# Miniprotein binders against q6w4x9r395to579: the designs that were tried, part 75

Target 1, 185 residues: q6w4x9r395to579
Amino acid sequence: GHCSLEGGSFVTTFDARPYRFHGTCTYILLQSPQLPEDGALMAVYDKSGVSHSETSLVAVVYLSRQDKIVISQDEVVTNNGEAKWLPYKTRNITVFRQTSTHLQMATSFGLELVVQLRPIFQAYVTVGPQFRGQTRGLCGNFNGDTTDDFTTSMGIAEGTASLFVDSWRAGNCPAALERETDPCS

## First folded at step 7 (miniprotein)

Design g65
Fold by OpenDDE base, second read of step 8:
Structure g65 (fold): chain B 185 residues (1-185), chain A 92 residues (1-92)
Amino acid sequence: as target 1 above (185 residues)
Amino acid sequence: GDYEEWLKRAEELFERAIELWKEAVEAAENGDFEKARELLREASELTKEAARLATEALEHATTEEQREWALILLKRYAEWQAEIAELQAEIL
């Protein structure tokens, strides 16, 4: 399954459902029992302009009982608040420079993350087949059905992205705005 | 099936290789270059085995998703072999 965060406010779920939202909070992208140590992948969004529609991804965070790995748009990688040199390795996670513009977080448990640093900060999440039907968050539930991707943290299927996205907030922040994704963008 | 087994084993091997690499870095920092070289050799062998398994998975993949995942592992192999080789060259 492939989930992408692109263009500052566009998301494509594991089931390939595209949607757009504008929020300035930390959101859960991926939770799954397949992630060890209560692991979760999160996305940090912030304002990129004056308008409410000017939001962008500024960091990706992998959080578990043991690690808090943050990859930020300024290319700083931290674990539990401490800056780390690349390549950085934990027991089952490695963060390294893939290219001059891309960082990669590789794991031993079926999760891969590629972060494009320039010209736009974007993220690409790949999960193995063992995750099928066992994911939740902004990346959806990876069950091959796009119609139920907007399932909230409480297990309720929403018809709009805004309520869905808001349900996956990891902190106190304003409500998200939604817009239909242009397939040509 | 076989595909899932191969991938699982490959991922486990990478995990072990990463641990060995970490130990090698520590050994080198402590001036124990002999130990570091040995650890890196082992790490290299594990990644090669992982790549072999990933190749098998790729050859037996039945879906595009399976193919893509196998390719990710193969890419990881190439990247880590380069990293290992770099450290090996540094401590020669």
Scores: ipSAE 0.014, ipTM 0.217, lowest interface PAE 8.5, mean pLDDT 89
Fold by ESMFold2-Fast, scan of step 7:
Structure g65 (fold): chain B 185 residues (1-185), chain A 92 residues (1-92)
Amino acid sequence: as target 1 above (185 residues)
Amino acid sequence: GDYEEWLKRAEELFERAIELWKEAVEAAENGDFEKARELLREASELTKEAARLATEALEHATTEEQREWALILLKRYAEWQAEIAELQAEIL
């Protein structure tokens, strides 16, 4: 499956459900028993520029018991707070410069992340078939059914993106505001 | 053995090639041209093998996005093959 974070605040789940939101928090993008050592992929959103009325993706974080890998929009990669030169390798994870504008985090456990640094910071998550029906977070549950993609952290299916997104906040942050996927609908 | 596995293997070889290239630059700066030439030869071979594996990944691509990423990697490997060849020529 494929999940994408694009255009500042637009998300497409593993089951291809698109939605938008407005928020300034760290959100759980992907949790799964298939991730080793209680691993989770997270997305950090913050205000965009002077207007402050728009939010955008500013960093992606992979957190486990042993690693806290942060890839930020300023092209800095850190692990456990220490800046790393690329290519950066651990036992199961390699972060490398795929192109002049893109970084990739490759793993041995079926998770791949591609980050576009320029002109707009965006992220693309790919998971192997072992993750089917085994995912939780902003990227959805990957069960082939879009009607329950807004399943909250408490296991409740919501009708709106705002309640869904708020349930996946990773800290004490403002509540997210839902934005329409289609302005006329 | 699918798209992700082929790309991972390609990038592992390419990372090794870049480390060898860095060692070759250091050897050349120290006047050890024999060591530099051997390291560049190894870097060149690893970069070519990475390109072969990325081509295999392209054959296993199931989405247009995956195809585009494999093509981007192939272009990058070709660019580094050229850079390695330039340094080889310079330290003749």
Scores: ipSAE 0.000, ipTM 0.060, lowest interface PAE 22.3, mean pLDDT 73

Design g66
Fold by ESMFold2-Fast, scan of step 7:
Structure g66 (fold): chain B 185 residues (1-185), chain A 92 residues (1-92)
Amino acid sequence: as target 1 above (185 residues)
Amino acid sequence: GDYEEWLKRAEELFERAIELWKEAVEAAENGDFEKARELLREASELTKEAARLATEALEHATTPWQILALRYLEWIAEIFQAEIAKLQAEIL
């Protein structure tokens, strides 16, 4: 399955449900028992542009008991706070430059991340079939049914994206706002 | 089982621990290290209790999703406990 974080604030879940939000926080993107050492993939959002209603992806984080790998829009890769030269390899993870504008994090456990650095910072998450029905976070539950893709951290299926997104905040941040489509802008 | 009640109890303890940790950070920033140490001790104990309740709640989980929710709470509590320990080390 495939989950994408595109256009600054658009997300498409593993079950292909699109949504958008405005938020300035770190959010749990993907948590699963299939990830080793209690691993989780996280997304960092911050203000973008001059409009107060605009936010964008600024970093992606893979966090486990052993690693804290951060890939930022500044094209810096760190692990546990130390800058790393690419290609960077651990036992189960390799981060490398796929093209002049894209970085890839490949793993041995069925997770792949591709980050577009330019012209807009975007992320694409691919998981193997072993993750089916066993994911939580902004990318949804990967069960083939879009009606419960907004399942909060409390296990409640919500009808709106804003309550869903707010439940996956990984810090004390302001509540995310539903993105308004302004036809005059 | 009574999964929802166990989950809610664990989450309420964890939220209380977060509030105490925020008070501890504020106390430390104001130079009140004695107050900060006591608040961090309390936050640590509540975090451990929340994790323990989440582990015990596994007996009441009937779906894979419910198991994931409890394991996620255990994991977040572990990460938070590490953050508490960092601040405790800084203000010894």
Scores: ipSAE 0.000, ipTM 0.117, lowest interface PAE 16.1, mean pLDDT 74
Fold by OpenDDE base, second read of step 8:
Structure g66 (fold): chain B 185 residues (1-185), chain A 92 residues (1-92)
Amino acid sequence: as target 1 above (185 residues)
Amino acid sequence: GDYEEWLKRAEELFERAIELWKEAVEAAENGDFEKARELLREASELTKEAARLATEALEHATTPWQILALRYLEWIAEIFQAEIAKLQAEIL
């Protein structure tokens, strides 16, 4: 399964359903029992301009009981809060520079993350077949059915992306908006 | 519910702490180290309180997502506290 966060406010689920939203919060991108130590992948969005439609992805966070990794445009921060020189390696996770503009987080448990740093901060999530039907979050449920991708954290299918996205927030944040994206955001 | 209320309180304290830290940075840059130290002390206390509230909020969490949100808040509070301590050490 492949999930992408592109263009600042666009998401394509594992089931290949595209949608867009404008939010300035941290959201659960991927949660699954297949991730060890209660692991989850989260996406951090922030304002990129003056208007509500000017929002963008600013960081990706992997968080478990054992590992804490934040990938942003300028640095990789780990458990102790310090920026690390790459490559960074834990027991089952490795973060390294793939290209001059791309970082990669490789794992031993079927999760791969590629982050484009410039010119636009974008993220690409790949999960193995063992994750089919066992994923939750903004990337959807990976069951081959696009019509139920907007299932909330409470297991309710929503008709709008905003309510779906809001259900996966990791804090008290303003409601997500579904507006036309500013191409300059 | 109870969870939302606890989380809201914790986040509000954390946000205030961040504001105080920003003011402290500005004060330090302007050479007003006394003001900076006071602001950092306050920021530290608020951060600690936010983390405490987040921990207590775990007793009210009913879903894995709520637990995750609280763990994240605890972690970023820890990182922020380290940042406060760093600046405190620089302006001693």
Scores: ipSAE 0.381, ipTM 0.737, lowest interface PAE 1.2, mean pLDDT 90

Design g67
Fold by ESMFold2-Fast, scan of step 7:
Structure g67 (fold): chain B 185 residues (1-185), chain A 92 residues (1-92)
Amino acid sequence: as target 1 above (185 residues)
Amino acid sequence: DPWYILWLRYAEWLFEIAELWKEAVEAAENGDFEKARELLREASELTKEAARLATEALEHATTEEQRERALELLKRIAEFQAEIAKLQAEIL
């Protein structure tokens, strides 16, 4: 399965359901019992520099009990807070420069991440068949049915993206707000 | 809504616990064991709050899927608590 984070704030789930949201926090993209050491993939969104209502992906994080790998829009890769020269290898994870504008994180456990650094920061997540029906987060549940792709962290299927996205918020950030009701200056 | 709120709180705690763990490991590696102990104590307290929220979510579960999700989270919290306890023992 394939999940993409494109164009700043657009997401396409593993079951190919597209949606957009306007959150400015860290969100859980993917949690699964198939990820070792309580691993999770997360995305950091912030407001774009020109428009307060628009949000953009600024970093992708792979977090487990052993590793915190951060790939940021500034083309810096860190693990556990320390900057790493590429290629960077652990026993199960390799981060390397695939092209002048793309980084790849390859793993031994069926997860791959490709990050486009320029001209726009965006990410592509690929998971093996062992993840089918065993994923949760912004990338959906990977069960082959798009009608429940907005299943919240509580297991409730929602009709709108805003409640779905809010349920996968991580960290102590404000909840995502619908565009029309967002406060403005 | 009650289920949504409890789960959102749980996700917040899980992220904060991971950050404290990372900082505690860094402090221990730098020989600052007093700072490491304090950060691990905070992480331990947050895991207890996360377990309370997950248990409350289990009590509010109305479907089998919701019940199974809450039980899985409780298991993962227990595993995280074991890792924290292990490092605390090593730096005592």
Scores: ipSAE 0.000, ipTM 0.091, lowest interface PAE 21.0, mean pLDDT 70

Design g68
Fold by OpenDDE base, second read of step 8:
Structure g68 (fold): chain B 185 residues (1-185), chain A 80 residues (1-80)
Amino acid sequence: as target 1 above (185 residues)
Amino acid sequence: SVEELYEEAKRLFEEGKRLIEEAIKNNDREGIKKGIELLERALEIFKKIAELSGDPWYILLARYVEWLIEIAREFLEKLS
């Protein structure tokens, strides 16, 4: 399954459902029992312009009971707040630079992350087949059905992206705004 | 060289993706097709790089490109 965060506000779920939102918060991208130690992948969005529609992904965070890894445009920060030189390796996770513009987070548990640093900060999430039907968050539920991808954290299927996205907020922040899906966002 | 191959693939990828994105906005079937062609060419090169370099990142990238192609094809079908 592939989930992409592109163009600052565009998301394509594991089930290939595209949607767009504008929010400035941290959101759960992926939770799954297949992630060890209560792991979760999160996305941090921030305002990138003056208008409410000018939002962008600024960081990706993997958080578990054992690890916290923050990937931003400028650095990779671990749970102790220390910026690390790459490659950085912990138990089951390796973060390394592949190109001048791309970082990769590889894991032993079926999660892969590619982060494009420039010119636009974008993230691409890949999960193994063992994750089918067992994911939740902004990346959807990976069950082959796009109609239920907007399932909230409470297990309610929403018809709009805004309510869906808001349900996956990891902190206090403004409500997300839904915009029509635009791959060129 | 791997670097040269990557640059070429990257160019194809970026152009293809751009074309697809624009084509989707404009309901342009031919544009989507053209974009897919470019992505397919990029895909071939990425796979080649993966083989030559042994770097798994290129495999992941190739998978991503394949995924984009499938998405584009889905849109193409909707426009049929």
Scores: ipSAE 0.010, ipTM 0.215, lowest interface PAE 8.9, mean pLDDT 86
Fold by ESMFold2-Fast, scan of step 7:
Structure g68 (fold): chain B 185 residues (1-185), chain A 80 residues (1-80)
Amino acid sequence: as target 1 above (185 residues)
Amino acid sequence: SVEELYEEAKRLFEEGKRLIEEAIKNNDREGIKKGIELLERALEIFKKIAELSGDPWYILLARYVEWLIEIAREFLEKLS
């Protein structure tokens, strides 16, 4: 399946459901028991200067017990806080420059990530068939049914994207929490 | 039917997006124009489906197509 993060704040799930959200935090894109060592793919969003988006993707993170690989819009790649020169290889992951404007993260466990650096930072996630029905996060549950793609971190199917997105916030959300509107009037 | 309209719009959308992505990589003005034309046709159909079905999913899809057209037009301007 394919999941894409495009146009600053648009997401298309593995079941091909498109939605838009506004956010300035780190969000879980993909969690699955198919990922080794409690792996997860995450997306970082922040305020955008582009006229067609208020918030936009600024980094993609792959986190496991061994690795914290960050690919940022400034073309910096780090692992566990240290800058890495490309191509960069670990036991199961290789990060390399696919073209002058694209980086690829290839893995041995059925996950591929391509990031477009220029002209607009965008990400494309590909997962093998072993992930079918075994994914959670902003990319959906990959079960072939779009009606439950807004399943929250607590396992509740929501009718709106905003509640779904908020449920997948990772720790480290100071900007999003500070800008959150008070519902009291 | 909604299903027939969706299949046609999806085909136009996928081809238009593909053409624009390739044309941007190659600085191909004519390719960007052709891709925008296909996306505009897909947009019209998605808007029609939204009207017929009342399903907000098609409204979100139409907005996504509009944003891709905006990005492509910005590229087209830079190439001129």
Scores: ipSAE 0.000, ipTM 0.202, lowest interface PAE 13.4, mean pLDDT 74

Design g69
Fold by ESMFold2-Fast, scan of step 7:
Structure g69 (fold): chain B 185 residues (1-185), chain A 80 residues (1-80)
Amino acid sequence: as target 1 above (185 residues)
Amino acid sequence: DPWVILLYRYAEWLFEIGLIEEAIKNNDREGIKKGIELLERALEIFKKIAELSGDPEYEKLAKEVEELIRKAREFLEKLS
């Protein structure tokens, strides 16, 4: 199955349900018992566009008990807060430059991530058939039925994307970049 | 803590999909073993939440999952 994060704010689930949202946070993209060491894939969104009225993907994170691999739009790859030179290998994960504009994270457990760096930061998630019916998060439940693709972290199927997306916030949102201090306060 | 709530919901989900009533009805040894593995993962997460929250209710939940794992393993032994 394939899940995409494209055009800054668009998501297409593993069951091919498209949606978009406006949000600035880290969101759980994929949780599954098929991921080793309590692994999860996460997506970071922040303000974008000339007026900052839009939001866009700015980083993808793979988190497990041992690793926190971050791939950012600035073409920096870190693990557990330390910058890594490519190709970067762990026991079951390899991050490497596939083309001049694309990075790939390959795994031994049926997960593949391709990140487009230019001209627009985008991500593509591929999972093997063993993940069918065993996924949760923004990429949906991969069960062949789009009517329950907006299943929240509480297990409730919603009709709208906003409640669905908000239920998958991971709670480590970046601070707002633009702040105003009233000089008369 | 939003992260603790998400971990709790993940553990509840693992517990639910680790329930193996159909595998038990079918005497499916491998299905029962897979269910036990999922229950063990849920147990580890509940224990972690209990440590992070300091709430004794999560310790109680962890003990309940341990008891279910024990019963499932006893059933497996009777199958072979």
Scores: ipSAE 0.018, ipTM 0.488, lowest interface PAE 6.4, mean pLDDT 75
Fold by OpenDDE base, second read of step 8:
Structure g69 (fold): chain B 185 residues (1-185), chain A 80 residues (1-80)
Amino acid sequence: as target 1 above (185 residues)
Amino acid sequence: DPWVILLYRYAEWLFEIGLIEEAIKNNDREGIKKGIELLERALEIFKKIAELSGDPEYEKLAKEVEELIRKAREFLEKLS
């Protein structure tokens, strides 16, 4: 399954459902029992302008009971707030520079993350087949059905992205705005 | 600390997605207890934030966590 965060405010789920939202919180992208040590992948969005519609992805975070890895737009990889030299390896996770503009987080448990640092901060999440039907978050549930991708953290299927996205926020933030648009536009 | 909040919400989600349920299915009392512990910590934090900020969202979260704790304890009792 492939999930993408592109264009600052566009998301394409594992089931290939595209949607757009504007929020300034940290959101759970991927939560799954297949992730060890209660791991979860998160996206941090912030204001990129003065209007509420001017939001963008600014960081991706992998958080578990053992690790906190932050990849930010400043090309800084941190664990627990400390900058790390690349390549950075801990247990079953390795972060390294893939290209001049891309970082990759590789894992031994079926999660791969590619982060484009410039010119636009974007993220691409890949999970193995073992994750089918066992994922939650903004990337959806990876069950081959796009119609139920907007399932909230409480297991409620929503018809629009707003309540869905808000349910996965991890902080005190205003309600997200939504606009269903092709992420390639 | 927003990261702490995240972890505790994650604990809530772990319950919702059935990780604690799995522990129940496996009669894993320790797993359930651990889950309850995490939720209790979450509850404490959410209550504190609600108190300090006055944000009803955190009060809502606190109530949700309380309910999850109740459910988990109920399941634990069934295993007794």
Scores: ipSAE 0.000, ipTM 0.191, lowest interface PAE 11.7, mean pLDDT 84

Design g7
Fold by OpenDDE base, second read of step 8:
Order: structure tokens, then sequence, then C-alpha cells
Structure g7 (fold): chain B 185 residues (1-185), chain A 82 residues (1-82)
């Protein structure tokens, strides 16, 4: 399964459903029992301009009981608040520079993350087949059905992205704004 | 000598067009090409100007970039003038 966060406000789920939102919060991208130690992948969005529609991804965070790894737009990688030099390796996670503009987080449990630093801060999440039907968050549920990707944290399927996205907030933030978008239309 | 290149993207939303423009601007800067954009009703038009060599490099880079970053976006090369 591949989930992408692109263009500052665009998301494509594991089931390949594209949508757009404008939010300035931290959101859960991926939760799954397949992630060890109650792991979760999160995305941090912030304002990039003066209007509500000017939002962008500024960081990706992997959080578990053992680790908190932050990859930011400033090319800063931290674990539990400490800056780390690359390549950085933990028990089952390795963060390294893939290219001059890309960082990669590789894991031993079927999660891969590629972060594009420039010219646009973007993230690409890949999960193994063992994650099928067992994911939740902004990246969807990876069950091959796009119609239920907007399932909230409470298990309710929403018709629009705004309520769906808001349900996956990891903090107290303003409500997200929604625009329907399709790169093929 | 100056070469003019026109690239079109069809059936693209304004929002995605903005993203495409950003990538193209990036490649234009690297290639030493001047670019202008026009979006209208689902069509993004890019006009690029530069030396023949620069335009060639630019087009190649744009194709590679968009293939990698936006594989679902179709690129149409409409016209090249010298």
Amino acid sequence: as target 1 above (185 residues)
Amino acid sequence: STTRLRIEFRDISEEWAILVERYIEWEAEISGVDVEFEYHDGRLTVEARGSPEAIERFLERVRERLKKELPDVTIYVIKVES
C-alpha cells in the first residue's frame, strides 16, 4: 500500500483515493496493530501563507512507546527531542539520506517512509501486505475500497474529507477545510 | 538563438496545476529557461523560452520530474519553435 502527502495539502490513501484538506494540526496518518509498541505515523501541518488555503506539510512523526522520530522541513531529524546525525539507527528503524533532497525511514516491520525535502516537503508511506485491512488514519484502511476510506477515528464513514480529517487530529486545532480534487480531472 | 516550447496539461484541476507549476519552475531555474503559465478550464499551458540546448535539458528534466513526482499527470508537448 502506498499513501502520499503531496503539494502541501493533498493526500492519496493506500486505496488510491485522492483528497485535499487545509489544516494546521498534527494528524494521525497511520495506526495499525502491525506497528510495534503502539506505533503511529503522524503528519504535522502548518500555515504557509496568510489565507486558510495556504497550508503545508512541515513534518512527519513516527511515535511509539520507544521512539519519537521527527523529520522536519528543515532537514532536522530528532528522536525523543534530540537531534540525530544521519544515518541514524534504532532497534528496528533506520533513517538515512536517500538523495540530496530525500530522506528515507526504513523499518523492520513493514513500514517505509520517504520524505522529499525540496522543492516541496512531501511524504510517501509504504506498508507491506500484512497491513491490508488493518490500517486507520488519513491514509485510509487499505482494504481495496475507496468508498470507506473516510472512516473516522470512531469508525464512522464520512462522505467528506473535513470531518474525516478532523477526527484524526492528535491535538487541539482548528477544523480543517476541504476541497475535492482529482489529479486526473 | 532562442527556442520556444509549449507544454500542455489537460484535465487538471487548478490546485494540481499549481503543483505542476512549482515543479516546472524548479526545473526551469536549473535549466536556465524562462517559463510562463496559463491555466484555463482544466488546461495548464506552459511556455518556455531559452537556448535550444537549455530547452532540451528543461524538457527532459520536466518529464523525469513529473514522471517521478506526479505519474498520473499527462504531459503534452504541443509546439517547439526556433
Scores: ipSAE 0.000, ipTM 0.177, lowest interface PAE 12.4, mean pLDDT 87
Fold by ESMFold2-Fast, scan of step 7:
Structure g7 (fold): chain B 185 residues (1-185), chain A 82 residues (1-82)
Amino acid sequence: as target 1 above (185 residues)
Amino acid sequence: STTRLRIEFRDISEEWAILVERYIEWEAEISGVDVEFEYHDGRLTVEARGSPEAIERFLERVRERLKKELPDVTIYVIKVES
């Protein structure tokens, strides 16, 4: 399955459901029991200076109990807050420069991430068949049915919205769904 | 020249507002329009800025997109200033 984060705020789920995203926070892209040590893939969005997008992807994060790998639009790769030279290897993860404009994170557990650094920061997530029906997050549930990711009449599937708001609500980074009156955030 | 457009939605929940914002951002990017959103007390305000031609295209696309994807959502106010 493939999931993409393109054009600053455009997302296509594993079941090929496209949507646009508005937000300035860290959001869960992918959680699954197939990821070791409570692993999760996350995306960081911030306000964009480009005229065609209000928010843009600025970093992708892989977080587990052992690792916090951050790949940022500034072409810096860190793990647990320390900058790393490429290629960088851990127990089951390798980060390397695939081309002059692309970085790749390969794993032994069926997850692959390709990040385009230029001309715009974009991310592409690939998961193996073992993830089918076992994913949660902005990339969808990977069950082969696009209609359960979003509803057009009443809104977003609660699973997606819940993972979005509950997992990454920070004190100075409120989820968009929590903006009831917020004159002072 | 720069044209300003304000669109207002009333009596919508935060989850509906987020969906409306996502569709409007998609149409804004296609039309070359800059947008800002504010949600307060059941009211979503959209402020758009662009050329007169871009704003006209943007508004038409927004109306069509919302009819298709969110037919129960109604636009309460539209103000154009240039």
Scores: ipSAE 0.000, ipTM 0.077, lowest interface PAE 21.1, mean pLDDT 72

Design g70
Fold by OpenDDE base, second read of step 8:
Structure g70 (fold): chain B 185 residues (1-185), chain A 90 residues (1-90)
Amino acid sequence: as target 1 above (185 residues)
Amino acid sequence: STFDEIVKKIEEALKKAEELTRKAIEAKDPAEKARLLAEASKYLAEALKLAAKLVKEYPTHDPWSILIVRYVEWAVEIYRVAAELAEELE
């Protein structure tokens, strides 16, 4: 399964459903029992301009009982708040520079993260087939059905992205706004 | 092939293997499931072959050794799932 966060506000789920939202919170991208130690992948969005529609991804966070790995747009990688030099390895996670513009977080449990640093901060999440039907969050449920991708944290399928996205907030933030998605973006 | 070209091919092969394995999970016909798993295995083999080639041709790319190890681990994860599915067919 492949999930992408592109263009500042576009998301494509594991089931290949594209949608767009504008929010300035931390959101859960991926939760799964297949992630060890209660692991979760999260995305941090912030304002990139004065308009409500000017939002962008600014960091990606992997959080577990053992680690809090943050990859930010300024190329700083931290674990539990401490800055780390690349390549960085801890237990079953490795973070390294893939190219001049891309960082990669590799794991031993079927999760891969590629982060494009420039010109736009973007993220690409890949999970193995063992995750099929066992994912939840903004990246969807990876069950081959796009119509139920907008399932909230409470297990309710929504017809629009706004309530879906809001349900996966990691904090108390303003409600997200949705727009029409351009699949050709 | 250049280093980047080989890397790209490895990733493409692994992605294809994952896709086929996923399709196998969804397949209802046992024969189709078996076919998909067999095809996935071919792509896994190709990926590993290319990984070996990468190591042989570019032994001084130390930072990239991490990536190579990950490709192997990635393949192992796919194999694990495929094996479980194959057991269900018995």
Scores: ipSAE 0.000, ipTM 0.173, lowest interface PAE 12.4, mean pLDDT 88
Fold by ESMFold2-Fast, scan of step 7:
Structure g70 (fold): chain B 185 residues (1-185), chain A 90 residues (1-90)
Amino acid sequence: as target 1 above (185 residues)
Amino acid sequence: STFDEIVKKIEEALKKAEELTRKAIEAKDPAEKARLLAEASKYLAEALKLAAKLVKEYPTHDPWSILIVRYVEWAVEIYRVAAELAEELE
């Protein structure tokens, strides 16, 4: 399955459910028992400009008991607060420059992350079939049913994105605002 | 209390600590900096207490509990550095 974070406020879940929000927090993208050492993938959003309602992805974080890998829009990669030269390898994770504008985090456990650095900071998450029905977070539950993709951190299926997004916050931040999208655009 | 309620309380405590720490960094008077950092430390202590409660009530196999603890650790480290800087200015 494939989940994407694009254009600062657009998310497409593993079950291909698109939605928008505007928030300035760290959010859990993906939690799963398939991730080793209580691993989770997270996204950091901040204001993109002077405009009150604008937001953009500024970093992606992979966090486990042993690692805190941060890939920043400033093209800096850190693990546990220390800057790393690429390619950077741990026992199960390799971070490397795939192209002049893209970084890739490859893992041995069925998770792949591609980060576009330029012209717009964006992220693309790929998970193997072993993750089916075993994911939670902003990328959805990967169960083949889009009607319950807005399942909150407490297991409640919501009809709107705003309560869903707010339930996956990982930090002290204001509540996210849901924005209308034109389904024909 | 529910997991979500405890997380919200941690977030509120961290926000207060961050606001007070920011004011401390901007303060010109070393005594005022010290007072603001002392006030911030009370909120960080509450955040740590709540994070410990999450780890105890929601076992370590729950990734969320570990993530919250790590966030609190980074907040405490930032505060420690700020406190050391303020002390050096005296």
Scores: ipSAE 0.000, ipTM 0.093, lowest interface PAE 20.6, mean pLDDT 74

